# Designs tried in a protein design chat: VH-VL binders against q96il0. Part 157

Target 1, 167 residues: q96il0
Amino acid sequence: APERGAERRDTAPSGVSRFCPPRKSCHDWIGPPDKYSNLRPVHFYIPENESPLEQKLRKLRQETQEWNQQFWANQNLTFSKEKEEFIHSRLKTKGLGLRTESGQKATLNAEEMADFYKEFLSKNFQKHMYYNRDWYKRNFAITFFMGKVALERIWNKLKQKQKKRSN

## First folded at step 5 (VH-VL)

Design mm8 (framework fv_belrestotug)
Fold by ESMFold2-Fast, scan of step 5:
Structure mm8 (fold): chain C 167 residues (1-167), chain A 120 residues (1-120), chain B 108 residues (1-108)
Amino acid sequence: as target 1 above (167 residues)
Amino acid sequence: QVQLVQSGAEVKKPGASVKVSCKASGYTFTRYYMHWVRQAPGQGLEWMGVISPSGGDTSYAQKFQGRVTLTRDTSTSTVYMELSSLRSEDTAVYYCARDKPYIEGSFDYWGQGTTVTVSS
Amino acid sequence: EIVLTQSPGTLSLSPGERATLSCRASQSISNNYLAWYQQKPGQAPRLLIYGASTRATGIPDRFSGSGSGTDFTLTISRLEPEDFAVYYCQQYGTSPWTFGGGTKVEIK
């Protein structure tokens, strides 16, 4: 299996990460797709007066993003590896080379590939089921904390309104 | 129901050629590779080669290279195995066998077998 | 090519007993792409197990496969009269496909 070490980030000549948001951004920033997961990362804006509850929500969203990126990076690598092994094995069995007469990479027809896709999905059914369950659990937790943050903000505004009425 | 039906027994003299047919039914003929395996009397199984019914591409075991030719006819869902320059050692039962894709590349259905006898 | 060695050559047992058949490869088999077949006299082989441990459709659960790398086993937990036959292992991890020499399971 391909080794996966700590995440390597390419840096610009200035020494900063290439997907960093603008210096004075006041909202979340969406970066370019990750090479391995093909998912766009979200860089979360941190307000100056972030509450502990808002920090908890942000960290939960960041952790969920990292979990999601790792899952899809691993899934995509496994798919690519098994797809290439399948194609290579079938072409080898046929006595064909890896390149066509035109110099393009040799491929299998749609009928042959359909069997691979069916087998791959079947083989990974339980893994995808667990992923979906965890995905829903994480999104439920995020929604729950979003609700708590909303209630905190409402309560703070209500408190300000009461202060104004004291006059 | 998946079925592979082979042609009848053959008796040949040394130096002759034999052509065995295997007619497939009950599935999409072009989705599965077809292999040929032989078994000499009282001996084990020996793989001879494979053909893709979709593209007609073939691959042969080194021992049979130059003597075996695998072909297919998609209009009749039939594969053929032709073995030339027959010798007494070629006396065997010849089977066609269907192969699933690489992930499950095993012979899930077999023809009934065709006995080829090469008499001196 | 990968050479498969099956042992024992002949296994003499009574109905109701457990049968354990061995298949050893000359080198590691990729992805455990090993199958087991049953053959009765005058008949074509019948697929029992593929991927070392997955039972083929319609195969009774008394048949089980195990093993990885170079050492594989077919187990028949309780022999029925219809199970007395010759068994072959086959690898499909590397071309050319190769078969073991077979194990004959016969009545004691």
Scores: ipSAE 0.000, ipTM 0.446, lowest interface PAE 19.2, mean pLDDT 80

Design mm9 (framework fv_belrestotug)
Fold by ESMFold2-Fast, scan of step 5:
Structure mm9 (fold): chain C 167 residues (1-167), chain A 120 residues (1-120), chain B 108 residues (1-108)
Amino acid sequence: as target 1 above (167 residues)
Amino acid sequence: QVQLVQSGAEVKKPGASVKVSCKASGYTFTRYYMHWVRQAPGQGLEWMGVISPSGGDTSYAQKFQGRVTLTRDTSTSTVYMELSSLRSEDTAVYYCARDKPYITESFDYWGQGTTVTVSS
Amino acid sequence: EIVLTQSPGTLSLSPGERATLSCRASQSISNNYLAWYQQKPGQAPRLLIYGASTRATGIPDRFSGSGSGTDFTLTISRLEPEDFAVYYCQQYGTSPWTFGGGTKVEIK
């Protein structure tokens, strides 16, 4: 399993994180790859006067990112664990090649590893199909709300221009 | 239903070769190793070799090295055991047996056996 | 290679009696990867026990395996008529795979 340390608090000096996106940036910031998922997190810029619709879009994007991070962290853990168990089981029992003179375990060849990959993919087929389905649904929703936000911004600009002209 | 179906009995002359087949069904052929074991009349079980159907990698018992060849055909889910330079002491029942991935269980399914008789 | 020695070679018993079969390995078997097979005349062997003590699917409770390292035992607590057969131990801890010489359980 991915390691999770004890929960860190603001009052615990050893647990305090100093990471934050640049405050002068008007753009989303991309962080380093997550230890468990290997995906780079996006830190979303929050405008001072964020509309309810803009907030909904941002929260949807944040929730989608968290869902994606959790899925791949769990998948990577499961893959690593099952791969290690497969390799150990085959090497312990079969030894189709001899151990090296130094006592190192014989390596499984690409064809034997293909057996593992086929089994892993087959076993996880439905899980991956559900992931792909949800991934497309989430991206459709994000695109839809991006369109709504764009229309809201256009309308607000038009209202400001009209107001400026009537004053 | 897992089945291993072997070819029929063979009668051969000394010095000839024999090729026995083992057709697998009811499971994913490439996920399991296939072993060959023989048994002479009234004698015990003797391991001959193993093949990984995925890559075709083989390992043979020293006693049979140079005389036994294991092959597979993934399109027909069939493993073959060919034994050359036959002698009278090769008279035996020859079995194929499946070996499970993550080997908590040894040879869980066996073929029905193929009788090979070597006589002049 | 690991040599497996089974004893006795023949065990003559009556139905209802307890059978105890021994299998000794020339060296310690990794992870107790030791199996027991039953073979009746004219038939392929049938897996009874794997991992020294785990009963295979469909095998009656009267069959039990025990032991570790180099000394292993198959016990049949109460012999049924269908249990009179030849029994083989097999190690699958290291290549090459090897079988014991067999123990014949016959009717007295």
Scores: ipSAE 0.000, ipTM 0.449, lowest interface PAE 19.8, mean pLDDT 80

Design mn1 (framework fv_cixutumumab)
Fold by ESMFold2-Fast, scan of step 5:
Parts: sequence; C-alpha cells; structure tokens
Structure mn1 (fold): chain C 167 residues (1-167), chain A 120 residues (1-120), chain B 108 residues (1-108)
Amino acid sequence: as target 1 above (167 residues)
Amino acid sequence: EVQLVQSGAEVKKPGSSVKVSCKASGGTFSNYTISWVRQAPGQGLEWMGGISPFSGTANYAQKFQGRVTITADKSTSTAYMELSSLRSEDTAVYYCARDLRYSGEPFDYWGKGTTVTVSS
Amino acid sequence: SSELTQDPAVSVALGQTVRITCQGDSLRNYYATWYQQKPGQAPILVIYGKDSRPSGIPDRFSGSSSGNTASLTITGAQAEDEADYYCNSWDSSGTHYVFGGGTKLTVL
C-alpha cells in the first residue's frame, strides 16, 4: 500500500480527547503540542456547582478548541504534503535525485520556493477567510459569555453580602 | 464518524411547500456547515444553499433566493430546508451534506437523499 | 451557462488511465473537489484540495490543477469506477458553490 493511501483522513481530529490531565487537578490543564496542529490543548476543569451559564461558556470554549485543532492540523498537513510534492516534482523535472551526495534532502532555491508559497497562499485564501471570520465570531461569543459569567459571579457575591448583613 | 439522516419521501401538489430534515450525529454540529444539494431525474447536482449552525447564518444560491429557507436547531442537531411555491421542475432528490469550509473539504459526508415529487 | 464545464462522457479500458477534466475561470483561484456518484446513491467525495484523498478512497485516484483547469485521474481503472463524476468549486465571487455538469465514465 502506498504511504499516502495509508494515511487516515484527519479532518476532524480533536486534541482535547487525546490526553488526560492529572486526576487531582482543580484547575484547567494545558497539554503538550498536538503533533499535527502544533497547538497545546486545554482540558477544562468542571466545578461541582457549575452554573448553566458557566457550562455554556465551557462547552463553547471546548467546541472552539476542537474546531481550531481541526483547522490547523489539516492546514499543516496540507502545507507539508503540497510543499514536498512541489519540491519532488521540480527536482524530477531537472533530472535530480531527492538526496544530495552527502545524504541530505535536496532542496530548491528561494526563487523557486516563492512560486510554491504564492500558489499555496492564493489557493487557500478563501479557506483562510472563512476560518478568520468564524474565529472572530467565536472569540466575540466567548468574550461575551465570559462577561456574563463575571456579572453572575459579582451578583452572587452581592447577594451573599446582603445575607451576611442580615445575619 | 458523521452520519446524516434525512426525512422520508414527499409527494406534494404544485404551489405547496415542502420541509426536509437532516439530523446529524457524530462530530460537533456547531463546527461545520450543512449544505443542501438537489438532483432532478437524470440531471446533475445543484447547490441550493447552506447554513452555519454556530452563527445561524444561511447563504442561498441566486436561483433559490426568496423560495428556499434553510434553518438549524442545535438542540436536536437537525438542519431543515423548506422550499415554497413548488413546481413540477422541483421534482428531485434533495441531499444534505456536511461542509468543512475552513478545511477546504466541502460535502465530505452526504445524507441518503429525500425524494420530493411534485404532481397534481 | 454553467461556470464549470465538463465533457458529458468518457470511456476507458479496464486497467488503463483516464483523465476527467473540469474547466472554469474560478479554478484559477480555488481548488476543485471531485465526487463519484453511482446510480441510486448519494455522491462520495473522492478528491479535495489539490490532490488530497479522503480515508477509504483508493490511491489510483489523483487530482491536478493548472490555470483554469482541474483534472481527476484514475490510474488503472477498475470496473467499480464506472460512475458519474462531478467537479465542484466556488463561483468567481467566492460566495457560492458551483457544480460541473458531470462526466459519465464507462469502463470497457
């Protein structure tokens, strides 16, 4: 079987589901970088008395992390694959081998690589536009719910102060 | 694994409306777009529109503007496509499909299709 | 007229190589994706991006792109590859999807 045919489709990988934080943790835990996305996943601590609003914020952050991991894992794999194919194609066209006499990987000069970068950026422009638009929308929503959670916590503290004053 | 389960076949009269459902399972419903694609008997594929469940934003092909409404219900992980003012030309198989636009991977999983027949 | 143009039909002998072509101005700026459809079935994604295959798609399927043209190549066609093939991409504005008219592949 060819190596590329053996590759599993990684469009929907989730970094969060691939690791487990220390079992005694009472705080969010940051893991090692995912091998494909190169992003550090966060495992969110769930309090015993999590409010519905806090749960909504946590789920939104978890969904956004999964979405972000999927995008960058695919982006990095696609870039690496297309870059390698471009280099191999150009070397084959020149009648050159894939390795130098010293055993190092054969490479193209900066001018030749500029052709690849220009093409890659151009072809991926629309994909990046959709990513950026959703990224802004997701961060706005997260910020909005963070504000709502903060207000809920302030209100609860004020209620507690009133109780202490009467008692 | 993502599965898209569509509602059953419909027979409708000209001038009526039809609403087809697409229930998603597997994956995170808010993290992808659901598109609707139709195919008339013996004809090719035609994109009608899509919706992002996260934002609730729908986008429609020019031909269907004003006649099609695409909605999504995150609580049931279900997308809907409603087509009004039905004509005989609307007789087709209607597919829902997942669209990972941010990954450059449109229509990677498809429902089995819903046959809509418009007859008197 | 269709923004993406495909030849209606093509044939290939068993075990030989066939190239199915999709042409349109939007392909200068966007990759084409390719779908296989057999009678009575929903389409299946075969190639996305320049030359990426989803899990389960045989390695005999490959994609290429040059200028306003995208191609799906089947190297060593099998009887099971007989189907309709559709290309898809963004319209010139990058706001709506457009399908090609489809190519019926016959394997002889």
Scores: ipSAE 0.324, ipTM 0.748, lowest interface PAE 3.4, mean pLDDT 85

Design mn10 (framework fv_ebronucimab)
Fold by ESMFold2-Fast, scan of step 5:
Structure mn10 (fold): chain C 167 residues (1-167), chain A 120 residues (1-120), chain B 111 residues (1-111)
Amino acid sequence: as target 1 above (167 residues)
Amino acid sequence: EVQLVESGGGLVQPGRSLRLSCAASGFTFSTYHMNWVRQAPGKGLEWVSWISGFSGYTSYADSVQGRFTISRDNGKNSLYLQMNSLRAEDTALYFCAKDSHYLGTEFDYWGQGTMVTVSS
Amino acid sequence: QSELTQPRSVSGSPGQSVTISCTGTSSNIGTNYDVHWYQQHPGKAPKLLISGNNKRPSGVPDRFSGSKSGNTASLTISGLQAEDEADYYCQTYDSSLTGWVFGTGTDVTVL
C-alpha cells in the first residue's frame, strides 16, 4: 500500500508550481518519447474559459496527435520486423552464420542494408503517400483553426476595449 | 495444439497447374517462417520452398524454381504453393512445415501432407 | 537437388545400439549450420528427433544422441526398442543451393 506523508525529495525536486493566465495558453507540457512511435506527446493545457472554437482546435490537435502516434507506432513495428527478417534471410542466403565467432549478432554491410531500405520504401510508397496527404490536410486544418482562434481573441479584445471606452 | 492441415492435392495431367493450401492454427502464424517439403512415393524427403513470416522473402529448390510460387496470407493463417508446368517428377506427398523458431533451420511441426499425382 | 548420403538400412536387436551416418560436403554439413534429425513412421508425417546436432526436443528419450564432425553427422540409438523401427532423415542448410537438404533416409529395422 502507498504511504501517507512519506518523505521523498531526494535530488529530484518537483517543478510543478507555475501559474499561466488561461487566455495566454502558455502551459502545454511535452512528455517523454512514446515507447512505440518514438514521438514526444504534447499534453494540452485546457483554459478555464475555453471558447467552443478553442475547444475544437484543441480536440483537433489531440486527435491528430493520436492518429500520428498510431501511424508511427505501427510503421516502426513493421520496419523493425521486416529489417530483422531481411537480415536473417540474407545471412542464410550467403551461407553465413547468424552470429559471429565471438557470439555477437551478425550484421549486413551498408550496401546491403541500402537494398532493404529501398525495398521497404517501395513496398510502403502508397501508404506513405496517404500518410503525407492526411498529415498536410490535418496541419492545414489546425493552422486554419489557429487563425480563427486568433481572430476571435483580437475581435473580443477590441469589443471589450470599445465597451470600456464608452463606460 | 499446433496444427497444420494441407489441402488442394489431386490427380493432374503433365503441364497443368495446381494450388496447394495449408491452414495453420495453435500458434502466431505471422511470426514463423514456413516451408513446403515433398516426398515421392517410397522415396525420401525433399525441401521445396521457404517463405519468411512477415516480409514474404522466398527461396526455392532448383528443381521447382520458375515453376512454383510460395505465398502466405497472415490474416487467414494460410500458406500456399502455386504449382505450374507440372511434371511426372513432381508426384509426391506435399507437407507444410513450420520453422522451430525465428532463427531456426529445423522444422518442428509438420502437417499430414496432401498427395499430388502428375500422370497422363 | 544434392542429398546428404545415408545408408539405406541398418538393423539391430532390442537393447543394442545402432548408428546412422549422414555424409555431406563443405557447403552443408561442413559449415557452421547444425544438422537435425527426423523420425518417420510408415504413413505418418516426420517428427523432429534431434535439433542442433545433439539437442533433444521434449519427449525424446536419452537413448537418441547426435554428433557432427567435419562433413559427417551421426545419429546413435542406444537401447534399441521395437518402436524405433522407422525411417530416419538428417537435414541441414546448404549454402551453395541457398536452401535446405535432406539425407537419402535410413530404414531402421528391429529384429
Scores: ipSAE 0.000, ipTM 0.470, lowest interface PAE 17.2, mean pLDDT 79

Design mn11 (framework fv_ebronucimab)
Fold by ESMFold2-Fast, scan of step 5:
Structure mn11 (fold): chain C 167 residues (1-167), chain A 120 residues (1-120), chain B 111 residues (1-111)
Amino acid sequence: as target 1 above (167 residues)
Amino acid sequence: EVQLVESGGGLVQPGRSLRLSCAASGFTFSTYHMNWVRQAPGKGLEWVSWISGFSGYTSYADSVQGRFTISRDNGKNSLYLQMNSLRAEDTALYFCARGPEYITSKMDVWGQGTMVTVSS
Amino acid sequence: QSELTQPRSVSGSPGQSVTISCTGTSSNIGTNYDVHWYQQHPGKAPKLLISGNNKRPSGVPDRFSGSKSGNTASLTISGLQAEDEADYYCQTYDSSLTGWVFGTGTDVTVL
């Protein structure tokens, strides 16, 4: 049977059910948070009679998710790396070791760490602007293809009805 | 230093197979999308294939779909292109190129390329 | 067509300005995707010259500038120098192909 609610234009597939994957997948499924990005991935349902246009939409959505995952995974790794480098550099400048005499990890005070956070955010402002801009571009493209898929489904229904009347 | 180095090119007969490699260094390989781009002698650039960093999603140009397979080994910082059923029109210099750490469609790091010649 | 359209060749004298156009469709340049430009000297790998329509990577002279309007992007080289003699390619993402497209390439000759 034809899909109901095909006219909906939001970019988020519905299908919030934790039991969908243990059964045959009927809808999109949301997974656990990724180790690196800390974002939950969406596993997309693939119908057996997927059209080329529907396939393009699904691939675009999958690619957009992968892009989003990689951006945040890279951002988190860069943050962690630069934070450790900053701490190491500042401890060396003070003539201090990386560990205390008790063997505990040496740390900087909150005022010193605030300088790092301010510089990190400032330095990455351009990256975050690009991310937000491209996020909007990708969501626009997904919405556009959702519209094309909806129109294709409407056209196919009308074509089938007209064919039935002729035959 | 951020660097990509291709290898595996050579002379091959039509209908045969060849596997290209690209060795990455100086960056966290798994967080970047990777591309293969080719250039036939005296011609322009043609995008061939793309692979995502984490999920292993792949995409191919229509001209190579079904014949070429892109893959990666993040533990070895390596990208691969398995080329099957090679044709004379696949003759080109093959570059690997790094996708961005944030979303743009740019390819900011390129290797020197490896030459593939398909001839009888 | 899967390629973006560029003029085959452009020529100029040292100190002049030249502009290279890159024309696409509503599925790529027209959908507000960024256009990137690459410079390729003979026998060398392409080098990223302009990213995100108009941004210069480190080491690229400010003589190079980019712009985009509608379905067309442009690369302008001001104060043309002998070292600018190279092939130039535009590149963007195409939403209908779910892939990347390059321009046909433009050979810049400095006379």
Scores: ipSAE 0.007, ipTM 0.511, lowest interface PAE 10.3, mean pLDDT 80

Design mn12 (framework fv_ebronucimab)
Fold by ESMFold2-Fast, scan of step 5:
Parts: C-alpha cells; sequence; structure tokens
Structure mn12 (fold): chain C 167 residues (1-167), chain A 121 residues (1-121), chain B 111 residues (1-111)
C-alpha cells in the first residue's frame, strides 16, 4: 500500500545517511536530517512534461542543496576536530590524562569550553560571512528562475484557454 | 588535480583474505561518499560497496555482504576494502570511485585505475 | 551483478546514429532517479559520458545525448565515429538496495 511504501522510504535506518525517496510521488519529498550536515534533504519531483526552464530551476535548486549540505557537513567536521584538539591540548597542559579513572573520555568545564567557542566563532566569522553572501546569491537566482517559470506557466495556460474557447 | 590510486591486489587462494587501499588527493576527502566497483575479466561493471563521508554509514552488494568491509581513514585520505572468505567469483579489477556530491543521485565523477584481484587455487 | 538491462551489442556505419536503451524497474529508474552513462575503452577505467539523464561533462562531444522516460533511459550517438567503439554502461541509484546498480553493458561496433 501507499502507507507501507511511504513508511519504508521515509525511515532512515541507523546505518544509512542518504535518504531513500518514495516511489512515484507527485510532490517534492523531504527526508530526515543528514547525520553530518544536520539538514533535511529534498528530493524534487520530476514531472513527465517538465520544460527546459523548469528543469533548469530544479537543477539549480538541487545544486544549491548540494552546496549547502557540503558546507555544513564540512563545517561540523571542522568544529568537532578542533574541539577535540582543544580539549586534548588543554588536558595535556594541565598534566591530566585523556581518560578518567572510569575509562570515560575526559572533558573540560563550561567556562573552559567558552574560550574555545569564542575563538572558533571569531576565527570562522569571515567564512560564515562568505557563506551567507553565496547563500543569498543562490536564493536570488532561484527566485529569479521561479519567476520565469511562473510566467511560462501563465502564458501556457492563457494559450490553452484561447484554444479551448475556439472549439 | 583529483587523483585516486588503488593498491593491494594480487593472487590469493580461495577462503583467504586480502585488503585493498585507495589513496585520494586533490579534494576534501572527508566530505565525499566513496565507492568500490569491480569488473571481472571480459564482464561488466558491478557495484560492491559505498561509505559515507564521515565513516558513519555503509552499504554492500548482496554478493559481498558479510564477507567484505568498507572503511576509511579521513586523516590519511584513504579508503579500504577488507575482503574475507574470498571466492573464485570475486576475481576482478577493483576500482575506487568518488561520488560528485551528497545526493543519492550523483554520478561517479572520478575513478582510479583499478587493482587486480585474482582468486585461484 | 548488473541490474539494468542493456542490449549486448549495437553496430552502425560511420556517420550513422545508434541508440542504446537501458531498462530498469520501479525501485530505480522508475522512481525518477537520474541515469548516468559511462564510456569504457579497452584497458581503461570508465569515463563519465552523460550525467543526470542528459547533461554532458566538459570535453564530451555534442553528438552524445541522453534521455529518460518511465523505466527506460537511452543514450544516442549521432555521427558515429571509429573512436566511439567502446563499451557503454548506464548507472542509477536503487532505493530498495540502498546502493548503485549498473547496466549489463553494450558493446558499440563501428563497421
Amino acid sequence: as target 1 above (167 residues)
Amino acid sequence: EVQLVESGGGLVQPGRSLRLSCAASGFTFSTYHMNWVRQAPGKGLEWVSWISGFSGYTSYADSVQGRFTISRDNGKNSLYLQMNSLRAEDTALYFCAKEQNFYSDTPFDYWGQGTMVTVSS
Amino acid sequence: QSELTQPRSVSGSPGQSVTISCTGTSSNIGTNYDVHWYQQHPGKAPKLLISGNNKRPSGVPDRFSGSKSGNTASLTISGLQAEDEADYYCQTYDSSLTGWVFGTGTDVTVL
């Protein structure tokens, strides 16, 4: 059934990071958050009568999603790596082991971690500024093509109505 | 700029193990999904396995499930394929291949030269 | 094993057009996943020829074109040339397998 098909496709097993979109959908499908980027991927519906302009818009949206996913996956990896390096360096400076007596990974208190967060945000300020700039540029382009597609659809509907009235 | 170089292939007896490596350069390795694809002599391409960028998720072809293990070391820009319980039917040229992006639907934009695995008594 | 059905061989004369079909199922091509095409010359690794059903990577001649409808994708080579003699493979993602599937491969011969 539809319920069973959608349920199986919408469920992301613990071992699978990429999503499995439903078969034969008339709508765009939104998946679960990606483990690395923490962003929900979108699978765009492809109609059989898709125009070249509609295809260009869809591909632009897909490319923008890919860029966005890659940016945040990489940013999250960088954050995790630098956080671990900071913790290890600080513990080594204190003469402490990397693990507690119970075998757990040693941690720093909130005050000590605040220094890392401030430094990370400051260091990445320019990178995030460029990301926001490119994000706005991409969304401007998408909005522009959405407008062009809307005009094309209006024009085609007007042509169809005139043809239908003539009969 | 992007390069993928496979190694570790050779002649091995049935039931034995072999470990393949793929050295990647020219791109941010940790960001991209990686694949192993094989081709038996005179036959077509067969997908073997994929691994996600941060080593969290893997998938295998039914023919190798339970025998092969894909892994990666992002700090060394290296992809691996541990092949256990090898069979004559595993004889093939093994390619390392990079996916273009994170979507489920993007092509393998770069391939290595392949490393030959021959399983024979 | 390859999951997508291709003709074993296709042949044509120089300057003619040939078309290679690639037929899948509802778990792959029929679910609107894009189909990609690869060209493989003897002794070489596969080379990406068509991405996303009909897009040509830089350096691929415009005589190569792709299309997709329902469960079938097609690769068309117009103005066939001797250098086109190679094996051609289609590829798509299969959601039921959570993995990639290749076509059975087509050997193109230029007569």
Scores: ipSAE 0.000, ipTM 0.500, lowest interface PAE 13.8, mean pLDDT 80

Design mn13 (framework fv_ebronucimab)
Fold by ESMFold2-Fast, scan of step 5:
Structure mn13 (fold): chain C 167 residues (1-167), chain A 120 residues (1-120), chain B 111 residues (1-111)
Amino acid sequence: as target 1 above (167 residues)
Amino acid sequence: EVQLVESGGGLVQPGRSLRLSCAASGFTFNKYGMNWVRQAPGKGLEWVSGISWDSGRISYADSVQGRFTISRDNGKNSLYLQMNSLRAEDTALYFCAKDTYPLSEGFDYWGQGTMVTVSS
Amino acid sequence: QSELTQPRSVSGSPGQSVTISCTGTSSDVGTYNYVHWYQQHPGKAPKLLISEVNKRPSGVPDRFSGSKSGNTASLTISGLQAEDEADYYCGSYTDSSHYYVFGTGTDVTVL
């Protein structure tokens, strides 16, 4: 068999757009959770006779998945980065090193970390509001097109049944 | 209007390096995978390398594996190809190409290409 | 890398129909409906002509149609016109180590 190139390396945030589905799949396939977003990517099966309306729905769902993956990957990276910066800043303010005598990363007590979490949530309030608004808008659009696809499939089924009865 | 503009091609000697750039506009660059596709004079299309929207997945054709490095800068809407240890067989017009959608591997928009000639 | 197999050339007169085959394996064309067709005029960049086996992008005439059976995808150009004279490439997603493979290309000549 002809040889092919090496597999993609997945060592950074989400590689969803390059995820490989299993062989001989004829339905949607769910992949492993992305390291950074912690969301499972969905590989959408493309039917042989996909209608333009079905294609529009699938692409809307794919775009929404990509948007959602991007949001959570970025959010998780921002959280991780700011958490490390907060810990570093506080340890430096106390005149402490970044590592313990055992070589482990130095940490803050639960009370100080609770302050970080409260600050992070407050700081990101507007970002989460916009996310929720867009999430509802996207799901409304998906539901609308799912309804249109369902009606199209009912119509096609009725047309097939009428043709069969005429024969 | 979607535009992809390649640059960085030129005449280079075997064993040297060259870096290609692709400037993208007219779409949300950070949502789509990007690719490099090449075409030797008078020959067919050959997929060279691809990179996911977040740089999390990268793949290369066997012919360039270990010599070429694809990268992107979403803040600059730019795609790059670092080409090392160039060979005469790498002589080709190099196209920048955009994925049709996030999970598809087809290419809906292409640049005009930048010519790379590897000759002594 | 491996390539999808296309005929080297096809020819037709204006108004005729021509069909270009694109044969792969179960790792690409035979399993997945991620087959695309690209049109390339001399000296120009390729343009996406058909996506996902049989979907026409906006602006592509309905004279161009695609289909797939087993390991073979096909592009049919009906009502052949002088402007259709170009190179045509199929391309497919593959579940092999690299994610995309092009066909060998077909030169369409309008007589």
Scores: ipSAE 0.000, ipTM 0.485, lowest interface PAE 16.7, mean pLDDT 80

Design mn14 (framework fv_ebronucimab)
Fold by ESMFold2-Fast, scan of step 5:
Structure mn14 (fold): chain C 167 residues (1-167), chain A 120 residues (1-120), chain B 111 residues (1-111)
Amino acid sequence: as target 1 above (167 residues)
Amino acid sequence: EVQLVESGGGLVQPGRSLRLSCAASGFTFNKYGMNWVRQAPGKGLEWVSGISWDSGRISYADSVQGRFTISRDNGKNSLYLQMNSLRAEDTALYFCAKGEHYVTDPMDVWGQGTMVTVSS
Amino acid sequence: QSELTQPRSVSGSPGQSVTISCTGTSSDVGTYNYVHWYQQHPGKAPKLLISEVNKRPSGVPDRFSGSKSGNTASLTISGLQAEDEADYYCGSYTDSSHYYVFGTGTDVTVL
């Protein structure tokens, strides 16, 4: 039996924006950037005559979008939290207050922040590598189903032409 | 079943050392940050130390800085706390707790704790 | 070292609502939304009850809710039940001690 619950997503932002495409839309609609992932979500148009194969393709694309949104929402949260910890650590090391005289949060200069960015990228290299691997796996699956849908549509069109030609 | 099991506690004299262990099961240990939290008899919770999934970030409470060392062995799904120069005020039930990546993250899975008593 | 301030105890009758406050400073609760609530029954380990001010983990009943205003975070237990009798702790990231701070704890009694 599979384990219940998400491995890491209990308290993280969902990552998927809510948006309302026009009711009469006959095409996919692209929404505004998600607050957490900064990616634009796609609302997929559902045809009235959607085949089971077309449904599988659409669901794969939707699931891949949700996975991608969650990954980047988590990365952006991770970046923000690590940046906060890095700034705190460097200010403490320098013997500086973590707040300005007005009580505002203190910041570091651009040269010091460059150290953080290099550390963040190096630390997350393996995570990004696995993300790319899974991203390509998902896109190969999508491409495969796109091919199957294309073949289905060609055969349906050929069947329609045969019917029209028959007296 | 996701669980954490602490061990290594006991009675120890002031100035001595003790090493606590925490065995993790039921989740991918090497993907999550871990924490040690203690609770003195009849008192509240006190955060002691935290370590990221890759040991790249380690943090300590000021009360234990320089005396305690947190470490992990991802190959053994185990978390450790090396406690040196123990003091009477270190007497507490020590919990290990699963976080996520950072000290800001909530602790969603806790062990039952192991009792450390520092006394002559 | 400083801790977040909670009332020592709160009490209520079954079916009523109780609220526990957690007061910090601008170095923790007042600036950051990294406030979590933990429930501890006698002789048991703490259990995460609310994360990041107001998010409920899987398996936590809807009657538990959280909020924050200024330097004070609050946990509200509606429809109070006998099983809610426990100690409750808030915990937060703090930039003053570099890490994490727990509240003083609140003992909830159900008549």
Scores: ipSAE 0.000, ipTM 0.463, lowest interface PAE 20.2, mean pLDDT 80

